VH-VL binders against Lysosomal-trafficking regulator (mv). Designs and how they scored, part 6

Target 1, 99 residues: Lysosomal-trafficking regulator (mv), of Drosophila melanogaster (Fruit fly) (q9w060r2686to2784)
Amino acid sequence: SLNSQILYNFAAKFLPVDGEIEGEIIITDLKLYFLATYRCRYFNVNCDIANITEIWLKRYQHQETAFEILLDTNKSLFFSLQNADDWKIMREVFCDKIV

## First folded at step 16 (VH-VL)

Design y5 (from y1 with heavy chain G56D)
Fold by OpenDDE, fold request of step 19:
Structure y5 (fold): chain C 99 residues (1-99), chain A 121 residues (1-121), chain B 111 residues (1-111)
Amino acid sequence: as target 1 above (99 residues)
Amino acid sequence: EVQLVESGAEVKKPGSSVKVSCKASGYTFTYYAIAWVRQAPGQGPEWMGGIIPWFDTPKYAQKFQGRVTITADDFAGTVYMELSSLRSEDTAMYYCARHSLYTGDEAFDIWGKGTTVTVSS
Amino acid sequence: QSVLTQPPSVSAAPGQKVTISCSGSSSNIGNDYVSWYQQLPGTAPKLLIYDNNKRPSGIPDRFSGSKSGTSATLGITGLQTGDEANYYCGTWDSSTDAGVVFGGGTKLTVL
């Protein structure tokens, strides 16, 4: 599924409405993947970076460590980063999309 | 006690639809998925699809794509399987089965007792 | 017509060892974990082995699993009369029709 070069790898949680999933965000030149620690193949989270319209910085558990990705389909992906350094990198990488 | 309780037996005519329910209890739902597996008389199990109740995006076997619908009600702790355009070949025992999100999707550690669905003219 | 191939039947006397084979392909057993199930008459399948060789809680060590290449094997030692049942292998198939697949089953008779 990863058919391009990996540029970044962040420890992260995917934050659905009804819970949270631990894993990692993998960013390539074309796509953003979330690889869960779960083995279930029913769960797939990815998007084309080109389809990201906006990124909103969010708070999770009273810390400003999360962000919401808005897609051109009007769907969104909500994540929380676990490392402060990754948060800095994320903001730099997606600076043109952060609202 | 961990258990999956399925709805009662069904007798259906060809072309009709059937909806089977599976109520889960006795465990933390967030760490498990529910799959539907049927078994025709004298045959082996056949995987139909599955769902993570809180994720609500089912995965279907290609064979049943467009004819099966799997849904979940987290509040009720219940998963549903609806099969439409029933045929005589759909006559089988229909099981719901649990697997952990941390293990393989093929590792069903808890099963319901099954729901018999009979399709006949 | 099952994706995974099992012998239709095996038999042995009490106390003996039996093995049940499960043959697949590179798209299933070749690169995914295998599970084994016991099904007594009139009951739902029961998980015996998962992840090729792991036993769930409550499953005695008389039951074992192994995998090599595109084939898997279930081993049962110290055969008991209560072991008479149908046994199925299962795994994930990553082909175009991706999903869980099962074997056709093996009927174990205790002589």
Scores: ipSAE 0.538, ipTM 0.898, lowest interface PAE 0.8, mean pLDDT 94
Fold by ESMFold2, fold request of step 19:
Formats: structure tokens, sequence, C-alpha cells
Structure y5 (fold): chain C 99 residues (1-99), chain A 121 residues (1-121), chain B 111 residues (1-111)
């Protein structure tokens, strides 16, 4: 289940077009999840890591703390991390997917 | 100028199905949850389920599990609800309604005008 | 029966105060946020109160909400004839049939 398989847990913001949603990125051996801090039972964001085709490093608020994940469905997820160590870990974990 | 507009009223026979659409406008469609809520004459509202269009992962009320399907078309800005195996007690006003995602508010801040589904012999 | 229990009706004269109760359980009101809706005749429900006690923009401050334990209360002061409507509470229920639940409604009559 989700909590028994957590490898990494990053404080993050999900960045829709017109706002920010606070939450956590959780990475397991097979999946990436985003869990929003506020209660919304419809907000169930996850993907298989194998389905991630590309990751693009981005700036957010003038800092290189963001990345965009492109999925094999042609949808994307745009996040900003709040911790420099987590940013470094994210780049190492997904180095083979970074464009 | 945020609006939700349901498709027109339907009259159906028992055992058939109905598909109602909800056209959203005036906001970023993909990241707000849209739910279907029905209200039989003289009764309180009844939640049927909802979906965040971008994630295309619906949540259904247990009462309707297996009879209701909720889908979204991001390009059309439209959410659909299909209810199968219709019975006379499914006669109601059907609303689509929006959840606020950004405040953690679990309330429905925008409602459509509703559409009537009548199930009769 | 409705998971959330409301009195079927309440009435008062213009200018008075009324309260409308909503009784639930630990699986809903006790652990979740409560919202309140006004439904004028022939119209869709309209959000009055969210997060137990907050008002969206455009809702007068004579509408108020509170929650204590497993019950919630909508208060309406300075009652006006235009307040005559049905009022519903709503919240999330985390029991076996998890989902959004509403009360059966309270008809407010202004005499």
Amino acid sequence: as target 1 above (99 residues)
Amino acid sequence: EVQLVESGAEVKKPGSSVKVSCKASGYTFTYYAIAWVRQAPGQGPEWMGGIIPWFDTPKYAQKFQGRVTITADDFAGTVYMELSSLRSEDTAMYYCARHSLYTGDEAFDIWGKGTTVTVSS
Amino acid sequence: QSVLTQPPSVSAAPGQKVTISCSGSSSNIGNDYVSWYQQLPGTAPKLLIYDNNKRPSGIPDRFSGSKSGTSATLGITGLQTGDEANYYCGTWDSSTDAGVVFGGGTKLTVL
C-alpha cells in the first residue's frame, strides 16, 4: 500500500495554470504520487514511473526548483520542490529521464 | 462568469439509461472537481459522484457503484454522467456542481441550473 | 433516511433570529467540515456556509454557521421574507458508504 513502500517524500507544490496546491510528492519503487495537503477526495494524482517519458527542469519564482513530468499519455505534471536537498535527490533518482 | 450548464431534460423508460452532460466555462476546467448531485421531488440532495477532469479518476457514491459512470472531456470542457438500469425512483433533478480545490473546501461553490430526468412507463 | 438529520421546518417573523440544526455522527460532522445551502423555490442550491463557519463572497453576515461535536447549526438573524427557502447541510461521511451526504432539508417559513 502507499505508506509501506515510500522511498522518498518531498514537500512540494503542484502548479496548475493559475495557482498552487500544497502537498507532498511520494516516490515508491514503482510509482510517483502527489498528495495534496488539503482534503479533496477527488485529488488522486499518481503515475507509474515507467510511464514517465521526459522530465524538464524549470524555474519557479526565479529559482531552479521546479520540474515538469511528461507522461506517455501526453499529459504533464508541473511541480516545485521546497527543499534543495530534495531537488538534488529528485535529479539523481530520475537522471535517466531528464532532458 | 463561471458557469455550469447541464444538457436538456430527458424522459426515459424503466430499464434504459441516460447520459447527461455538464458544460463548464469561465474557469480552468481541468483542475476543479465536478460532481453530480440529484434531488428527487420533495427530497434533499443526493451526491452521486465526481471527477477531476485532468486526472480522469472518478469517485462514486456506493449506492450508485456499478450503475453510474462519470467521465470528462478536457477538450470539450464537459463532464458526463451516465446512469443505467433506470427505475422510477431515479426521477429527479440532476445538477452538476463544482468543488473548490484550492482552499481545501469540500463544499459546492458553483451549481448548474439542473436538468430533469423522468423515468416512467 | 437522511444520514444528517434536520428539523423539517422552522418559522419566525421578519427581523427575528432562527437556527437550523443538523445532527450527524463521528463519521461525518464529528470529523469533517460542514457546508450549508439555501434553495429558493425553483432554483438550484446556493452555498451559504463552508468550512463550518465561513461565508463565501456575497453572503450577508446575518448568516452564520457553527459546529460542536457531531452537530452543526445555521443561524439567520434579521430574518427577511426573501429568506423563505429550504436549507440543507452537507459534509463528507467516511463510513462504509463513504461519500458526500446532505440533510433532508429544513423549510424556513417567514410569517
Scores: ipSAE 0.084, ipTM 0.718, lowest interface PAE 5.5, mean pLDDT 85
Fold by ESMFold2, fold request of step 19:
Formats: structure tokens, C-alpha cells, sequence
Structure y5 (fold): chain C 99 residues (1-99), chain A 121 residues (1-121), chain B 111 residues (1-111)
């Protein structure tokens, strides 16, 4: 829910296997959301932070700007961040989950 | 090639349920929304709802809320639509159709051939 | 009765031009994107136009779309006998959570 307190927002791309979707990652005290700039009323990319089991740091387009979130359902979400400051903050916020 | 194939035609009695399948192939199933659209004889198409299989969170047209259930089986690459409490007005051609994430959710870039559901005593 | 209104039929000779109108409201065409579909007899609909005026790959330039206010128009030039079909407009309607809504269709006859 976005009625929780918003702690961070990062310009990002969501990376499905066959494309890129521009948007913004929103982190609250309870959840991580991705809000696409493209409006799709079926599209609902979010997870409870408590359900994140592992985060894997990745390269995207030869840059160390991406990460993959593994959920307790064994599904994953793959994102790339737009800038290095946000990348550093993401690593600090989730340091206990990074593999 | 990208294909959507619905299950075979069905004849049902009023008050019963029908479950139609849509097998998807030729693309990454989990991230593309698949919708169900029906078309009664001589009428325009009517959107019933859709699902993105990865999120397993269907969206339904208000008209069908409570009568339709849309589910996905990622392993089988298949979306299902179950319509309950059938009436004669539910007689139609039923299509599955795909939204591309890039063409907007008002547009369906791939359609199945459709399957007939006939509700008759 | 369809939320989007289309004329029930149009006709023209081979080589000529037709336009097909689609009238809606501010809850749909006025604030959302319009798509157009061709449905040949006995077949599924096929996407002709998305985002009001864009063609998917493989759709020839003689199909065009436009939108003004709460109305949209499909244009077809250089008519061919193979263009005989039903044509539907579609868009999202935000007023009732109805989702995607379609017009009732326009039958094109090429005489």
C-alpha cells in the first residue's frame, strides 16, 4: 500500500526478460513498489520487504547498477537504478539481504 | 511464433459453469497480461478481465465480478477463465488476447482464434 | 448499447477512401488512447491502430487513425475487396471500472 510512510524513491527500470519498463522504485517501512511511467492497470509490481530473502547485485548494460530481488516464493524482480547515489543507498538499506 | 490457443467449444446448461483454457507459446508467458474478451453474435467485443501470470492478481470488469475467475499456471503456460451461473446471454465466442507491456492496456496485439460457449437447455 | 458509438455500416468502391467514426466521452476517448481492430468474417479481431494513430508492424500506411476531443476516426484509403470486414474501436473507460470498452462495430462493404 502507498499509504505507508515513504522512505526512499529511486528512478529505475524494471527489467522483464524481454524488455525494460521505465519508472520509480518506492520504498516504505513495509513494502517495495515499482511505479511504471507507462500506465497499465494490470501491472502490479511490489513486494513486502519482509518477504525478500536475497538480493543479488548485477550488471546491466555493462554497468554495476542493477539488482535482482529473490522473494520467499522463489520468484524474482530485476531492476536497474539510474544513478550511483541511489545504488549506494539501496545497498546500505538492504545490506543484510545482499548475497 | 507467438500463439494463443483456446480449448474446444462447449455446450452448457443454464446455471452451470464453464472453464476455458488459453495455451500461450512463443514468448515469455509470465510478464504479459492475457485477457478474456467475448463476443456475442452480431455484437461488439466485451472485455471480461485479465491477468499478468507472474503476479497472479487478476482484474475483472465490474459486470463479471463474482461470476468470473481468471487464473494462470506458469508451468503449463496456460491461463484459465471460469464463468459461473451461466445464462443464455453468455452464449458467445470467447477469445483470449495478449496486451503488450509496450502498446498500452487498451490494445490487444495477439488474439486466439476463439472458442464458442453455447448456453442452452 | 455500446459506450462507444460507431456507424453500423459504410461502403465505397475499390480504390476509394472511407472513414469510420467512433464517438465516446471524457471518461474514455477524451482522456485515454484509442485502438482499432479489423475482424474479417469468421476470424478473430486484428489490431490495426494503437495509441490513437500508430500502426503495428505489418499494417500498411493506407490505414490511419486520429483523435479529436471525445471522437476518433479510422481512415482507409485505396480500398481493396479484402478490406470488407467489421471494424471496432476500443479504449479504456475510467468511469465505472468497466475496463476496456469497444464500439458496436462498423461493417465495411467494398462495392
Amino acid sequence: as target 1 above (99 residues)
Amino acid sequence: EVQLVESGAEVKKPGSSVKVSCKASGYTFTYYAIAWVRQAPGQGPEWMGGIIPWFDTPKYAQKFQGRVTITADDFAGTVYMELSSLRSEDTAMYYCARHSLYTGDEAFDIWGKGTTVTVSS
Amino acid sequence: QSVLTQPPSVSAAPGQKVTISCSGSSSNIGNDYVSWYQQLPGTAPKLLIYDNNKRPSGIPDRFSGSKSGTSATLGITGLQTGDEANYYCGTWDSSTDAGVVFGGGTKLTVL
Scores: ipSAE 0.093, ipTM 0.706, lowest interface PAE 4.8, mean pLDDT 86
Fold by OpenDDE, fold request of step 19:
Structure y5 (fold): chain C 99 residues (1-99), chain A 121 residues (1-121), chain B 111 residues (1-111)
Amino acid sequence: as target 1 above (99 residues)
Amino acid sequence: EVQLVESGAEVKKPGSSVKVSCKASGYTFTYYAIAWVRQAPGQGPEWMGGIIPWFDTPKYAQKFQGRVTITADDFAGTVYMELSSLRSEDTAMYYCARHSLYTGDEAFDIWGKGTTVTVSS
Amino acid sequence: QSVLTQPPSVSAAPGQKVTISCSGSSSNIGNDYVSWYQQLPGTAPKLLIYDNNKRPSGIPDRFSGSKSGTSATLGITGLQTGDEANYYCGTWDSSTDAGVVFGGGTKLTVL
């Protein structure tokens, strides 16, 4: 499903309400993907960057490494980046969407 | 204790629909998926589909696509399986089963006791 | 009609060893991990082996699993009367009709 050029790759955790899923965020020119480390075939996270309405910077485990993506469908995706530098890059890449 | 509690037995007419529930408890839902596996009398298990309750993106076996709907109430820890356009061949024991997201084979380590669905005129 | 092929039945006396084969293809056993299930009469299946050769907690080491190529094998040593049951192999099939697939089952009779 990765048909576009990869621009960024971040080690990340997807954060549901009661847990965390380790993986990586892949950002292309058009889409954001989250690839989980585990092999569950029911789980696939991707969204069009164009459909991202807002991004909220968040804390996770007392660290400023997380962010919440709001989509035009009113769905949200909550992520935490393992690398602080990646978090800075993320803020720069999506600066126009950060609330 | 980890357990999957399924709804009671069902007797249905051909052409009708049945909805079976599976209430999960005793574990962290984040790290597991729930699948539906049925077993007709004298036959082996047959996978119907599965869902990660909190993610709500079901996957179906091709055989049942368009006829089966798997949903989840994450708050209640309950997964549902609705099978429509029932036929006599759908008579079977319907199990919900859990598998870890971190296993490579979707091995079902916890099973419900099963729900008997009988389709007869 | 099952995607995975198992012998319909096997039998042995208590204390003996039995093996149950499970044959598939490159799109299933050849590509993914295999699990094994025991189903006693009137009960739900019980996981015996996962990831080809791993045992869940509570499963005795009398049960073993192996995989080679497109085939898997369940081994049961020190056969007990209580082992009389149906045994099923399972795995993921990555073909066009992707999904979990099971074997047809093997009835183990303890003589």
Scores: ipSAE 0.509, ipTM 0.884, lowest interface PAE 1.2, mean pLDDT 94
Fold by ESMFold2, fold request of step 19:
Structure y5 (fold): chain C 99 residues (1-99), chain A 121 residues (1-121), chain B 111 residues (1-111)
Amino acid sequence: as target 1 above (99 residues)
Amino acid sequence: EVQLVESGAEVKKPGSSVKVSCKASGYTFTYYAIAWVRQAPGQGPEWMGGIIPWFDTPKYAQKFQGRVTITADDFAGTVYMELSSLRSEDTAMYYCARHSLYTGDEAFDIWGKGTTVTVSS
Amino acid sequence: QSVLTQPPSVSAAPGQKVTISCSGSSSNIGNDYVSWYQQLPGTAPKLLIYDNNKRPSGIPDRFSGSKSGTSATLGITGLQTGDEANYYCGTWDSSTDAGVVFGGGTKLTVL
């Protein structure tokens, strides 16, 4: 791609129920992606921003650094950001979806 | 204890289909890939495809495109593999196996005991 | 036949060292991590080595792995009669509509 659609890029962990997967959250004008640093060819974590219904701020390891994204399909994605400034930016960018 | 348990052995005629189940327990089912791997007598393992139940989008080996279907049932904690248009060459031990997301190479860290599918007429 | 090439057999006496090779290409071993499996008679494969050279919990350190270019090697020192098994390498292959590939296997005999 010659034309960048990337608006934000956050170092993050995707949080399955009993694990952590390192990577980056990439936000474009239309989508949110998680790009893992470890390979998994079945792994495809993304969503359309328009399909995000709610975002819930969460704690992870006793820190307010995480959030859960709820989708209109009743599925959710759980992330922890590794940079406090990025966490603040995420809250500002998605303030209309935070509950 | 993490376990994968396949359904029982099958004897089938050529041209028919078989559906094998794999019941997973002892770990969070929805986020980890389960694959189907078969092994004909005297041969090495052969990957058929796999699925992450959360995404419900399977990936298939080219050799099996069009005759294998892999699905998942999150409520039952079970992955299914259906192989159609069976031939005698499909006679093998069929395993389900879990990919560990944390190994980086999608290595199969847990295997079921396997189930035999015999195709003969 | 097999995309990954292994010798069909190897043998050594108890206490000795053996190596088992696995030859591939830039479309698999050259660009992806290698795993190794032990299959004892009548059992499912068991993960022995992952990420080229790492051992899962419970695998003794006399099992080792390495990778150089498009080839990988499993090493077994202090050979025991219980090590008699078939050994398989595995990795991801991206040269065609891609997938996991395994070697044809190496039968280890402890004399």
Scores: ipSAE 0.079, ipTM 0.694, lowest interface PAE 4.9, mean pLDDT 85

## First folded at step 23 (VH-VL; from y1 with heavy chain L101V T103F)

Design ad1
Fold by ESMFold2, look of step 25:
Structure ad1 (fold): chain C 99 residues (1-99), chain A 121 residues (1-121), chain B 111 residues (1-111)
Amino acid sequence: as target 1 above (99 residues)
Amino acid sequence: EVQLVESGAEVKKPGSSVKVSCKASGYTFTYYAIAWVRQAPGQGPEWMGGIIPWFGTPKYAQKFQGRVTITADDFAGTVYMELSSLRSEDTAMYYCARHSVYFGDEAFDIWGKGTTVTVSS
Amino acid sequence: QSVLTQPPSVSAAPGQKVTISCSGSSSNIGNDYVSWYQQLPGTAPKLLIYDNNKRPSGIPDRFSGSKSGTSATLGITGLQTGDEANYYCGTWDSSTDAGVVFGGGTKLTVL
């Protein structure tokens, strides 16, 4: 929203089964967003952090840079961060949800 | 095989509503947008709006705002479009089309065969 | 009329080349990617070109696309009778009624 405090902004890729969508993960005090860099004006993903039930650490292209985020709706989001330091921060921020 | 199948043709009276379904198969339904595009006889396509099932919030073309409702049912793998207050000008072929997230939201790589909606008294 | 302007028709003999133009503005073609569609009689549109000049799998290289400024062009070489169709350009328009817009179409006749 307009009033949410942005805590982190990570360059990332959203990873559907058959491709990659470049963008940014934005984390506020209440929500996680993914905003595609360009070309998808309504491909805009967000969720309440409280609705995240599990996070699974993953490798992508042989790098420890990825997460699978499971929501309370049984839907999941699979992301890879472009920066290893951001991956470590993401892991620390959500350590209580990591399986 | 990726496939989109619209529900059958409809004949409607002016002032009524129509609800068309689009069954998707052969890909991960929740992550890809499905749009509705109509085409009146002899005219070009006209985008009505679309939805990403995961996000659940549709976008509508301003021309149809207030008359169109687009929803998704993840369990059924189906997107619906309901157009209300039908007029003769709404007589057209209605297509569902998959938004290609890899080509951008202006490119539709898979189209259904379309279904006719005829509005007559 | 249409936000994107196309000539209403073009024609050429088998084996020849045609181009089809699509004129827009800085709020659409000038700022966004263009796609092109072929619509054979009685069928749904089929994607021919995306990202201004790229072909999906299965589209022969006799179909080409380009973009310059606020205009885009579809080129078709080696015309065949099976190419008779309507052709539409499409793009995103970021103006006051933001959304996907299409041209009015160009009917190609192969004589």
Scores: ipSAE 0.054, ipTM 0.689, lowest interface PAE 5.0, mean pLDDT 86
Fold by OpenDDE, look of step 25:
Structure ad1 (fold): chain C 99 residues (1-99), chain A 121 residues (1-121), chain B 111 residues (1-111)
Amino acid sequence: as target 1 above (99 residues)
Amino acid sequence: EVQLVESGAEVKKPGSSVKVSCKASGYTFTYYAIAWVRQAPGQGPEWMGGIIPWFGTPKYAQKFQGRVTITADDFAGTVYMELSSLRSEDTAMYYCARHSVYFGDEAFDIWGKGTTVTVSS
Amino acid sequence: QSVLTQPPSVSAAPGQKVTISCSGSSSNIGNDYVSWYQQLPGTAPKLLIYDNNKRPSGIPDRFSGSKSGTSATLGITGLQTGDEANYYCGTWDSSTDAGVVFGGGTKLTVL
């Protein structure tokens, strides 16, 4: 499924309502993937970049490391990056969609 | 206490649909997937599919694709399994079972007590 | 009929050791972790072994698991009358029809 060219790879946490999942964000020219660092074949978090309507910069545990991706389906994905430098890169990559 | 509580027994006619619920409690819902496994009388378990709460994308066994729908009410901690176009061979005990995303490969450590579904004319 | 093959039945006297085999292929046991389940009459399956050889909390060390190649084995030592049950192996199959697969089950009789 990762057939397109990988542009960025960030260590990250996916933040559902009741917890956090460690993994990595992979950004291609077309998609954003989150790959958990655990064994689960049911897990699949991804979105088409074209379907991203907004990106909101967020705080997680009082640190400016998180962001929420809003999709045209009214679904959202909440992430926190482990590396502050990666967060800056992410912000630059999606700067045109950041509200 | 960790538990999976399933809905009551069902008696259905051929061609109808059945929807079974599985309420999970006593643990962090997000860190476990819920699978549906059925067992016909005298037979072994048969995996139907599963879903991770809050992620919402179920996976189905090919045998049941197009006929089974697995959904989750994340806030209620409840997973549903709907099986349509019921046949007599669908008569079985239907279990919901939990497996941790950090605990083996689809190793089901908690099981519901099962829901008996009987399909008869 | 089942993707994983188990002997239909095994038997032994109390205190003895029994082994239950589970045979698969490169697309399942050969590639993924194996789990074992105990099912007592009239009850839901109970997890005995996961990740080939690990025991969940509460499972006594009389139960053991191993895997080699495309086959797995459940070992039960110090057999007790309460061990009389059906035992199933399970794993993931990564073939075209990917999914969880189970063995046909083995009936353990304590003589």
Scores: ipSAE 0.323, ipTM 0.841, lowest interface PAE 1.6, mean pLDDT 91

